# VH-VL binders against Argininosuccinate lyase 2 (argH2): the designs that were tried, part 31

Target 1, 199 residues: Argininosuccinate lyase 2 (argH2), of Mesorhizobium japonicum (q981v0r135to333)
Amino acid sequence: ATELQRHSIPIPETWLATSIRDVENILAHGTLPVVVKPVSGSGSSGVRLCDSAAAAIAGFNSAKSVLQDQVDLPSPDILIQQYVEGKEYSAEIIAYDGKLHCLGILAKHKGPPPCFVEVGHDFPAPLLEPSLQELASFASGAVSALGLEFGPAHVEFVITESGPVIIEVNPRLAGGMIPVMLSHALGTSILDMVIRLYA
Short names: E, the ipSAE of ESMFold2; O, the ipSAE of OpenDDE; V2, 0.75 times the mean of E and O plus 0.25 times the DockQ between their complexes.

## First folded at step 19 (VH-VL; framework fv_benmelstobart)

Design p4 (from j5 with heavy chain W52S W100S L101S; at its last look DockQ between E and O 0.03; V2 from the best seeds 0.00; counts 0 for: pae E 15.8 > 2, placed apart)
Fold by OpenDDE, look of step 19:
Structure p4 (fold): chain C 199 residues (1-199), chain A 118 residues (1-118), chain B 107 residues (1-107)
Amino acid sequence: as target 1 above (199 residues)
Amino acid sequence: QITLKESGPTLVKPTQTLTLTCTVSGFTLGSYGMHWIRQPPGKALEWLGVISSGGSTYYNAAFMSRLTITKDNSKNQVVLTMNNMDPVDTATYYCARKQSSVGYFDYWGQGTLVTVSS
Amino acid sequence: DIQMTQSPSSLSASVGDRVTITCKASQDIRNYVAWYQQKPGKAPKLLIYDASRLETGVPDRFSGSGYGTDFTFTISSLQPEDIATYFCQQYYNLPYTFGQGTKLEIK
């Protein structure tokens, strides 16, 4: 997050909480609404929009529970982000040979708040070609800013009325059926493509 | 010196759209969340919505269908747009600063009285 | 929405008097309360935040207290320049809401 800010890439404010006290401190001067999510999440699991301090604490506990089910950590890190209003998209990017290649932009379909359950994806995102290129460049810029020069990256962003905002960058392929979807659409195995990079 | 100043029409007809601009100085707009708050004559303050430093917006549900907040950091301006104005919307409208997130408000504009009347 | 019930609606006191205004929240809002001073024809001015923290530059005759549902704003020694309407605000839950206000006058 800090690195992205250094490169003037729009991101929501992001805080790390390891305790309820941290949550309270983060919200002490009014940070609502926020999204609470596990630091290492899969999809929308453990993600919650919180429009009250009480909800944020509840969200923290929920996210903590989700992480504890996955890893045996006494105090897992929970991310708290400022809520970003808009439609969510993602970009699948592969970095190799000093180049960033965006495989495409996906539109994410989410259920209503507060849990934002993912219900589907569109590929390619139903946007005009110039917009797709701009977003690809934007997402690639985020990956580059983070120094991810090799391998796949899954970039999540929201298009706001003020422009796109990065909400998450994962140095891995997207989870779920997204790689399958991309492979089908592009006529090549994305997984094999990535594997070949490490061969 | 930090200053906020609301500008726009002071008279709006019913069903018309109100557009107000908040021009700020003395600080970097991109570093702060900006709120809109209104106050009907002789009544309590009412929070309308916010646009964060990063451009995220959140609106009072009571106005969500009619309210849009945008900003241009390069112009140091925040814009409030409210559709389908009604006499009940007559109020002094304020823009106010908070750091990057919503909360309490440390700096306010002088406010602009908007009267909705035929 | 969280309701902030402020009392009294109006208050008249003499210079040097101790003035107390109360605000009751419809639910537990911890210490997420701010107090504002609004003079006629002017915008509100932040005086207190986090229920009891004095904003920078605000005279120390102003203070706040409370936690949970009951909050108190106090002027220890009323000054002529303190003539204004005072408002409480909660920022525990969206939408943020304000008290009805207390109009303070000097006898």
Scores: ipSAE 0.012, ipTM 0.553, lowest interface PAE 8.7, mean pLDDT 90
Fold by ESMFold2, look of step 19:
Structure p4 (fold): chain C 199 residues (1-199), chain A 118 residues (1-118), chain B 107 residues (1-107)
Amino acid sequence: as target 1 above (199 residues)
Amino acid sequence: QITLKESGPTLVKPTQTLTLTCTVSGFTLGSYGMHWIRQPPGKALEWLGVISSGGSTYYNAAFMSRLTITKDNSKNQVVLTMNNMDPVDTATYYCARKQSSVGYFDYWGQGTLVTVSS
Amino acid sequence: DIQMTQSPSSLSASVGDRVTITCKASQDIRNYVAWYQQKPGKAPKLLIYDASRLETGVPDRFSGSGYGTDFTFTISSLQPEDIATYFCQQYYNLPYTFGQGTKLEIK
């Protein structure tokens, strides 16, 4: 996240919290509402929208429990991120040979607040201008800024009133059905493409 | 008394699949993450992966394409499956338990040496 | 992956000596370090966790310290039964990684 800020790429304010005291300190700066989520949880497990300090503390403990079960780390960092309203999307990018290729932009379907359980995706995203091309450039810029030179990247972002804002960049293939969905839509196996890159 | 015991073949041929079973007693698998760790002869330990108390798995990226960890809580067993074995995979394989909320290991099995050769 | 570089690779000391072993992490891992004792042909035994906390049943001659990248394991007064290989482990991030070990011998 800090590398994206150095390149003037829009991201919401994000903090790492390892204790309840960290949560309290972060919220003392008046950043509600916030999203509390585990750093590396499965899907949307432990992700929670919080509009009060009490909710944020409860969300922190819930997310910590999810991470302790899933990633088996002793004191996993919990992300506390300023809530950014808007439609959520993802971009699937392959980096190779000094080039970044956006395979597609997907619209993410989420369950209702406060947990936002991921329920599905659309490909291609049903978007208008300044649309898929601009978003692909934006997502590719974020990947480039992080120095991801080879392999797949999964970029999550939200379109706000003032433009797109990066939520997350992962140096991996998307989870869930996204690789299968893209493979059907593009007429080629995304997994085979990634395997060939590493040949 | 908490015990962890690895069992399975001690000799496999290159390209074959290794299946090791860790049988536990003295605690419930539903309360702890279970890990597989190996030690090649004369070398450092290598963490292979974990199956969490809830059944989620996480694998070391170096082995992700050929590694599967499963468990059966009713049989007190955790199973490691590793495909396409190579002589470099010769090692003593351990199962281990972590202290509930942390990633260090308070109990280890005795280990089983697996040799990969023709 | 986070590399744990351990020093020395072997060490000889006399009974009663103070023994010090170090681990250096390739990045800041806060205090997420454990130390293990491994006797020949045996599984590792946990001695220290969270860099400095003594596991239950471990004698108080064992101690640990450090934060960030540099970690120290100490035996305050070496005993004959302490002959073993000692190694560190980080658990800040996956994959968990281990130091290569320090073989401790008595002169």
Scores: ipSAE 0.000, ipTM 0.430, lowest interface PAE 15.8, mean pLDDT 75
ESMFold2 (binder alone), look of step 19: mean pLDDT 92; pTM 0.925

Design p5 (from j5 with heavy chain S31A W52Y; at its last look DockQ between E and O 0.82; V2 from the best seeds 0.71)
Fold by OpenDDE, look of step 19:
Structure p5 (fold): chain C 199 residues (1-199), chain A 118 residues (1-118), chain B 107 residues (1-107)
Amino acid sequence: as target 1 above (199 residues)
Amino acid sequence: QITLKESGPTLVKPTQTLTLTCTVSGFTLGAYGMHWIRQPPGKALEWLGVIYSGGSTYYNAAFMSRLTITKDNSKNQVVLTMNNMDPVDTATYYCARKQWLVGYFDYWGQGTLVTVSS
Amino acid sequence: DIQMTQSPSSLSASVGDRVTITCKASQDIRNYVAWYQQKPGKAPKLLIYDASRLETGVPDRFSGSGYGTDFTFTISSLQPEDIATYFCQQYYNLPYTFGQGTKLEIK
């Protein structure tokens, strides 16, 4: 997050919480609503929009529970982010040979708040080609800013009224059926592509 | 307030390289794509190219072999470099900002007239 | 490239007149057209976007219409301050392209 800010890449204010006390401290000077989510994970699991302190604490506990099902940590990190309103998109990027290649932009379809369960994706996102290029560059810039020079990256961002905001950058492929969808659309196995990078 | 300002030589000799700088203020350069557009005297506007927020570029094919656009976000500057200038390249050169997810330009520099002459 | 054929190249009208400028795209560009006003020695000013949406602060005597390939820019009642060259632009695809311009003068 700090590195993205250093490169003037828009991100929501983001905090880490390991306890309820942390959540309370964050919200003591924070602005509601916030999004509480596991520090890592796939999809919308454990993600919750919180418009009160009570909701944030509940969201923290939920995210913690989800994360503990995946990792054996007594006090896993939970992310608290300023809520950013807008349409959510993602980019799949492959970094190799000193270059970033954006495989494309996806439009995310989410269920209603507060959990925003992912219900589907469009690939490519239904935008004009120039806009897709803009978003691809934006996402690639984020990956570059973080020094991710090798391997796949999954970038999530929201397009607000004032422009796109990076929500998350994962040094991995998107989860679920997204790689399958991309492979079908692009006529090549994305997974094999990534595997070959490490071969 | 948003401001864009082009600067550089106003006179270039044929075969020389033009270097123009667009200095912006009132917004974060790294968060926007910047475009270069030129206009020969009394003629239509011609789109030259763009440098996106992430640093990627796209050039009009008519100028691809001669045109380079770079930027320094820390300096709030975008630089246009065009090689092998010819009198036909005499024009007012503009830098412009484009709204996100749209293709029209809401903010323009005042433009700088570049004359290519011996 | 998408060509924008603008007409007329020049136009002279009286104050209060209705002025119409047209642009024809070489292919279907939906409603991705903008119209600019450029006064002498100045940069273009955005007036219309998405073919028919009026930019904030622009007088409502300016309007645009069209979808697909044929687009129209209209000044319902020409004012003295409207003396300028007007340009259409497509932003359906790169490279962005502009019409040839219409120089508008007042009689």
Scores: ipSAE 0.789, ipTM 0.917, lowest interface PAE 0.6, mean pLDDT 94
Fold by ESMFold2, look of step 19:
Structure p5 (fold): chain C 199 residues (1-199), chain A 118 residues (1-118), chain B 107 residues (1-107)
Amino acid sequence: as target 1 above (199 residues)
Amino acid sequence: QITLKESGPTLVKPTQTLTLTCTVSGFTLGAYGMHWIRQPPGKALEWLGVIYSGGSTYYNAAFMSRLTITKDNSKNQVVLTMNNMDPVDTATYYCARKQWLVGYFDYWGQGTLVTVSS
Amino acid sequence: DIQMTQSPSSLSASVGDRVTITCKASQDIRNYVAWYQQKPGKAPKLLIYDASRLETGVPDRFSGSGYGTDFTFTISSLQPEDIATYFCQQYYNLPYTFGQGTKLEIK
């Protein structure tokens, strides 16, 4: 998050909570609403929009329950993140030999609050080409600022009325059906492409 | 408060290189791209090109052999360089910003008139 | 490149008159048209976007319409402060292109 700030790339405020006391301390000095989610998880499991302290505590317990359902997590941590409202997109980027290649921009569809269950994705995002260029450049800039020189990156971001905000940058392939969707749309296997990078 | 201001020489000689700087405030160049647009006296506006937030550029094909747009995010500056100036390039040069996911410009610099003559 | 042909190039009208300016695109650009007002020596000011939507803070005497290739900009009742050049812009694709402008004068 700090490296993105050095390059003036917007990110939401994010905190780590390990106990209900942490949640209470964060909310005493933070702004509502917040998103409460497990530090490690898939899709929207255990993710909850919380507009009160009571909702945040319930969300913490719910997210903790999701992590405890994962057999390998002895001390689960919960993320509390400032809620950022806007249109959500993701980008799949491959970094190689000092170059960044944006394979595609996807629009995310989420279920209603408070849980935001992922409902689907559109590829390509239903936007004019100049807008896709804008989004690709923003996502690539974030990856570049983090110094990723080799391999895949999955970037999640939101376009708000006040501008773009980076939500996550993961140095991995996207989860779910995204690699399959991109492989069909691009006419080549994304998995094969990534494997060849590491050969 | 969002502001854009063009600066640089107002007179250049034919064949010389023009360098203009757009200095911005109220937003970051890591979050927004910057466009250059010019207007010859009494004529239509001409879109020259863009440098996007991540640093990639796109230039109008009519100018791309002579045009370079660069930026320095830490200085809040975007620089237009145009080689081989000709009297027909006499124009007011603007930098402009737009909201995301649209193509119309709601923030413009004041403009700077550049005259190309001997 | 998409050409925007604007008509008329100049227009003279009295205070209170209805003023109409047109732009024609060289191809279907749906509703991706904006209209600007430019006072002498000043930068353009956005008035209308998406062919018909009024920018915040713009008086409601300004309006726009059109879809596809033919677009119209209207001032319902001309005011003295409306002396300016008006022009359209397409933003369907790059390069963005502009009409040549209509210089509006008051009799």
Scores: ipSAE 0.569, ipTM 0.834, lowest interface PAE 1.7, mean pLDDT 82
ESMFold2 (binder alone), look of step 19: mean pLDDT 92; pTM 0.918

Design p6 (from j5 with heavy chain L101M V102T; at its last look DockQ between E and O 0.79; V2 from the best seeds 0.71)
Fold by ESMFold2, look of step 19:
Structure p6 (fold): chain C 199 residues (1-199), chain A 118 residues (1-118), chain B 107 residues (1-107)
Amino acid sequence: as target 1 above (199 residues)
Amino acid sequence: QITLKESGPTLVKPTQTLTLTCTVSGFTLGSYGMHWIRQPPGKALEWLGVIWSGGSTYYNAAFMSRLTITKDNSKNQVVLTMNNMDPVDTATYYCARKQWMTGYFDYWGQGTLVTVSS
Amino acid sequence: DIQMTQSPSSLSASVGDRVTITCKASQDIRNYVAWYQQKPGKAPKLLIYDASRLETGVPDRFSGSGYGTDFTFTISSLQPEDIATYFCQQYYNLPYTFGQGTKLEIK
């Protein structure tokens, strides 16, 4: 988050919470609505839009349960993030030999608030080629700003009226069915590509 | 408060290299791409190319052999370099910005007329 | 490259007249057309996008229509301040291309 800010890449305001007391303190100084999510997770597991303090506390407990149910999680931290309205997309990027390669741009389909359950993805996003170039460049710029030199990255972002906002940059393959969708659409295994990078 | 302003030489001799700078304010170049568009006197606008927010470029094939677009996000500057200028390159040069996910330009610089003459 | 052919190249009309300018694309570009006004010595000003949608602050006497290859720009009642060159732009694909313009004068 901090490194992206240093490169003037827009992100929503984000806080860490380790207890209900942290949630209460953040909401005392922040504006609703917020999104409550686990620090790490797959898809939209434990992600919740919260428009009240009670909803945020419930979201914290739900997200904490997701982290506690996973094997060997070293950090129980929960993210509280300012809600940013707009169409959500993701980019799958491979960093290799000082170069960033965008494998594709996907449009995300999310269920209704408050949970935003991921219900599907479109690949390629139904956009004109200039728009795909524009989004790919934005996502690659965010990965570059974080200094990722090698390996896969999954970038989630939202397009707003005032421009794009990065939601997450994960140095990993996308969760869910995205690697399978890309492998099928591109005619090659994305997982095999990543394995070859590390071999 | 969004402003775009082109600056650079207004007279260039044939075969010389043109360098124009677009200085922006009111937004960040890490968030928006910048386009260069020119208009020869009395003729249609010609799109030259773009540098996207992440630094990648795309150039009109008619100009790509002699065209380079670069930027410095910290200085809020985008630079157009065009080699081997010819009198037919005489035009008003604009930098322009668009909203995300569109292809039409709602912010333009004032333009700078570049004359290529011996 | 997608060619945008604009007609007429110039026209003269009286205040209050209905003015129509057409633009024809060399291929199907759906509704990815914008229309601009350009006054002498000034940068273009966006009037219409997506073939028919009015940009914020643009008077409703301006309108656009069309889909596919044939596009129309209309001023329903010409005003003295509408003296300018008008042109279309396609943004279906790169390179973006523009019509050659229509110079509009008040007679």
Scores: ipSAE 0.518, ipTM 0.814, lowest interface PAE 2.0, mean pLDDT 81
Fold by OpenDDE, look of step 19:
Structure p6 (fold): chain C 199 residues (1-199), chain A 118 residues (1-118), chain B 107 residues (1-107)
Amino acid sequence: as target 1 above (199 residues)
Amino acid sequence: QITLKESGPTLVKPTQTLTLTCTVSGFTLGSYGMHWIRQPPGKALEWLGVIWSGGSTYYNAAFMSRLTITKDNSKNQVVLTMNNMDPVDTATYYCARKQWMTGYFDYWGQGTLVTVSS
Amino acid sequence: DIQMTQSPSSLSASVGDRVTITCKASQDIRNYVAWYQQKPGKAPKLLIYDASRLETGVPDRFSGSGYGTDFTFTISSLQPEDIATYFCQQYYNLPYTFGQGTKLEIK
């Protein structure tokens, strides 16, 4: 997050919580609503919009539970972010040979708050080609700013009235059926592509 | 207050390389796509290319072989380099900002007239 | 490339007149058209975007319409300060392209 800010890349204010006390302390200085999510979540699992302290604590516990099902950590890291209103998109990026290649932009379809369950994706996102290039560059810039020079990256961002905001950067492919979707659309196996990078 | 200002040589000899700098203020350069547009005297506007916020570029195919756009976000500067200049390239050169998720230009520099002559 | 054919290339009208400029795209570009005003020695100024949306601060005597391939820019009542060259622009796809321009003079 700090690195993105140093590069003037828009991100929501983000905090790390490991306890309920942390959540309370964060909210003492933050502004509602916030999004609580696991630090290493997949999809919408454990993600919750919280418009009260009670909701944030509940969201924290929920996110913690989700992580504990995946990893055996007594105090997993939970992310708390300022809520960013807008349509959510993502970009799949492959970094190799000193270059960043955006495979494309996806439009994310989410259910209603507070959990925003992912219900589907569009690929490519139904935007004009110039906009797709613009977003691809934006997402690639974020990956570059973080020094991710090799391997796949999954970038999530929200398009606001003032422009896109990075909400998450993962040094991995998107989960679920997204790689399958991309592979079908692009006529090549994205997974094989990534595997070959490490071969 | 948003401002864009083009700077560089106003006279270039044929076959030489033109280098123009666009200096911006009032906004974060790294957050916007910056475009170069030129206009020969008394003629229409011609779009040259863009450097997006992340640093990627797209050039008009008519100029791709001799046009390069770069930027330094820390200096709030965008640089246009066009080699092998010809008298036909005499024009007012503008840098312009594009609003996010749009394709129109909300802020322009005042432009700089570049004359290519022996 | 998408071509924007603008007409007329020049026109002269009297103060108070209704002025109409047209722009035809070589393909369907939906409503992704902007109109600019350029006064002598100045940079273009955005007047209309998305074919019909008025830019903030622009007088409401300026308007735009159209969808698909045929677009119209209108000044409902021409004022002396409107002496300029006007350009249409498409931003449906790259490269962005402009019309040839219309030089507007007042009688």
Scores: ipSAE 0.860, ipTM 0.944, lowest interface PAE 0.4, mean pLDDT 94
ESMFold2 (binder alone), look of step 19: mean pLDDT 92; pTM 0.921

## First folded at step 20 (VH-VL; framework fv_benmelstobart)

Design q1 (from j5 with light chain R30Y; at its last fold request DockQ between E and O 0.72; V2 from the best seeds 0.76)
Fold by OpenDDE, fold request of step 23:
Structure q1 (fold): chain C 199 residues (1-199), chain A 118 residues (1-118), chain B 107 residues (1-107)
Amino acid sequence: as target 1 above (199 residues)
Amino acid sequence: QITLKESGPTLVKPTQTLTLTCTVSGFTLGSYGMHWIRQPPGKALEWLGVIWSGGSTYYNAAFMSRLTITKDNSKNQVVLTMNNMDPVDTATYYCARKQWLVGYFDYWGQGTLVTVSS
Amino acid sequence: DIQMTQSPSSLSASVGDRVTITCKASQDIYNYVAWYQQKPGKAPKLLIYDASRLETGVPDRFSGSGYGTDFTFTISSLQPEDIATYFCQQYYNLPYTFGQGTKLEIK
């Protein structure tokens, strides 16, 4: 997060909580609504929009539960972010040979709040070509800013009225059917592409 | 307030390389794409290319072989380099900014007239 | 590339007159058209975007219309300060392209 800010890449204010006390402390200085989500995970599991302290605590517990099902940590980190209003998108980036290659921009379809269950994706995102380039560059810039110079990266961002805001960067391919969808659309196996990078 | 200012030589000899710098203020360069547009005297505007916020570029195919756009976010500067200049390249060169995800330009530099002549 | 054919190339009108400039796109570009005013020695100034939306601070005597391939820029009542060259621009796709311009003079 800090690194992205140093590169003037817009991100929501983000905090880490390991306890309910942390959540309360964060909210004492923050502004509702916030998004509570696991520090790691796939999809929208454990992600919750919270417009109250009670909701945030509930969100924290939910995210914690989700994360503990995946990792054996008694006090896993839970992310709390300022809510960013707008349409959510993602980008798949592959970094190799000193270059960042954006495989494409996806539009994310989410269910209603507070859980925002992912219900689908559009690829490519239904935007004008120049906008796709603009967003591809933006996402690539975020990956570069984080020093991810080799391998795949999954970038999530929200397009606001003032521009895109990075909400998540993962040094891996997107989960679920996204790699399959991209592979089909691009006519080549994205997974194989990534595997070849490490071969 | 937002300002864009082009600077560089106003006279270039044929076959030489033009280097122009666009210095911006009032906003963070790293957060926006920057476009170069030129206008020959008494003629239409011609879009040359763009360097997006992340650093990737796209050039008008008519100039792709000769045009390079780079930037230094720390200096809030964008640099246009055009090789093998010809008298036909005589024009006022503008750097311009647009809002995110739109394609029209609401901020322009004052432009700098570059004359290519022997 | 998308061509924007602008007409007329020049226009002379009297103060108070209605002025109309047109641009025709070589393909369907929906409403992704902007109009600029350029006064001598100055950079273009955005007047209209999205074919018909008036830029903030621009007098409402300026307007735009059109969708698809045919676009129109209008000055409802020409004022002396409107002496300038006007350009249309498409931003449907790269490269962005401009019309040839219309030089507007007052009789």
Scores: ipSAE 0.903, ipTM 0.958, lowest interface PAE 0.4, mean pLDDT 95
Fold by ESMFold2, fold request of step 23:
Structure q1 (fold): chain C 199 residues (1-199), chain A 118 residues (1-118), chain B 107 residues (1-107)
Amino acid sequence: as target 1 above (199 residues)
Amino acid sequence: QITLKESGPTLVKPTQTLTLTCTVSGFTLGSYGMHWIRQPPGKALEWLGVIWSGGSTYYNAAFMSRLTITKDNSKNQVVLTMNNMDPVDTATYYCARKQWLVGYFDYWGQGTLVTVSS
Amino acid sequence: DIQMTQSPSSLSASVGDRVTITCKASQDIYNYVAWYQQKPGKAPKLLIYDASRLETGVPDRFSGSGYGTDFTFTISSLQPEDIATYFCQQYYNLPYTFGQGTKLEIK
């Protein structure tokens, strides 16, 4: 997160909370609405949009329960993040020899608030080619700023009225059906491409 | 407040290289791409190219052999370089910004007239 | 490249008149058209986007319509301050391209 800020790449304001008092202190400065989610976890498990302090406290307790159900976690820290409204996209990036290649841009489909369960993706995103270039450049810039030199990266981001923000950058292949969808659309196996990079 | 300002020479000789700088404020070049567009006197606007927020570029094929767009995010500057200028390249040069995911321009610099003559 | 052919190249009209300018694309560009106003010595100003949507702060005497290849820009009641050159632009694909402009004068 801090590396992206150092390169002037927008990210949502984000805080760590370990207690209800942390939640109250964070919200005392008028940061609603917020997304409350576990610091670690997969998908949308324990993720909740909160438009009040009471909802944020409930979301904290729910997210804490998700973390405590995961064995081997050293700390049940909860992430409180400024809600960012807009269209959400993901990008699959391959880094090699100082070069970044965007394999595709997907439009994300989310379930209804407050939980935002991820329900699907469209590939290619239903956008004009110049818009796909624009998104690919933003996602690649974020990966570059983090210094990824080799391998796959999965980037999640939102386009807001005031510009783009990065939600997540993971140095891995995307989860779910995304690699399958990309492989079918591109006419080649994404997994085979990644394996060949390491050969 | 969002502002764009072109700066550079107003007169160049044929065969010289033109270098123009667009200085921006009110937004970051890490969040928005910058486009260069020119208008020869009395003629239509010509889109020259873009440098996207992540640094990738796309150039109009008519100018690709002579055109380079670079940027420095920390200085809020985008630089247009055109080699081998010819009198036909006389035009007002604009930098422009657009909102995300659209292709129309709602922010333009004031423009700078570059005259190419001996 | 997508060509945008604009007509007329110039016109003269009286205040209060309805003015219509057309733009024809060399291929289907759906509704990806914008219209600009440019006054002498000034940068273009966006008026219409997505063929028919009015930009914020633009008077409602300006309007646009069209889909596919044929697009129309209209000033419903011409005002003295509307003296300018008007351009269409396609943004369906790169390179973005512009019409050659219509110079509008007041009689």
Scores: ipSAE 0.634, ipTM 0.875, lowest interface PAE 1.2, mean pLDDT 82
ESMFold2, look of step 20: ipSAE 0.629; ipTM 0.871
ESMFold2 (binder alone), look of step 20: mean pLDDT 91; pTM 0.916
OpenDDE, look of step 20: ipSAE 0.888; ipTM 0.953
ESMFold2, fold request of step 23: ipSAE 0.623, 0.608; ipTM 0.870, 0.863
ESMFold2 (binder alone), fold request of step 23: mean pLDDT 91, 91, 91; pTM 0.917, 0.919, 0.919
OpenDDE, fold request of step 23: ipSAE 0.885, 0.886; ipTM 0.955, 0.954

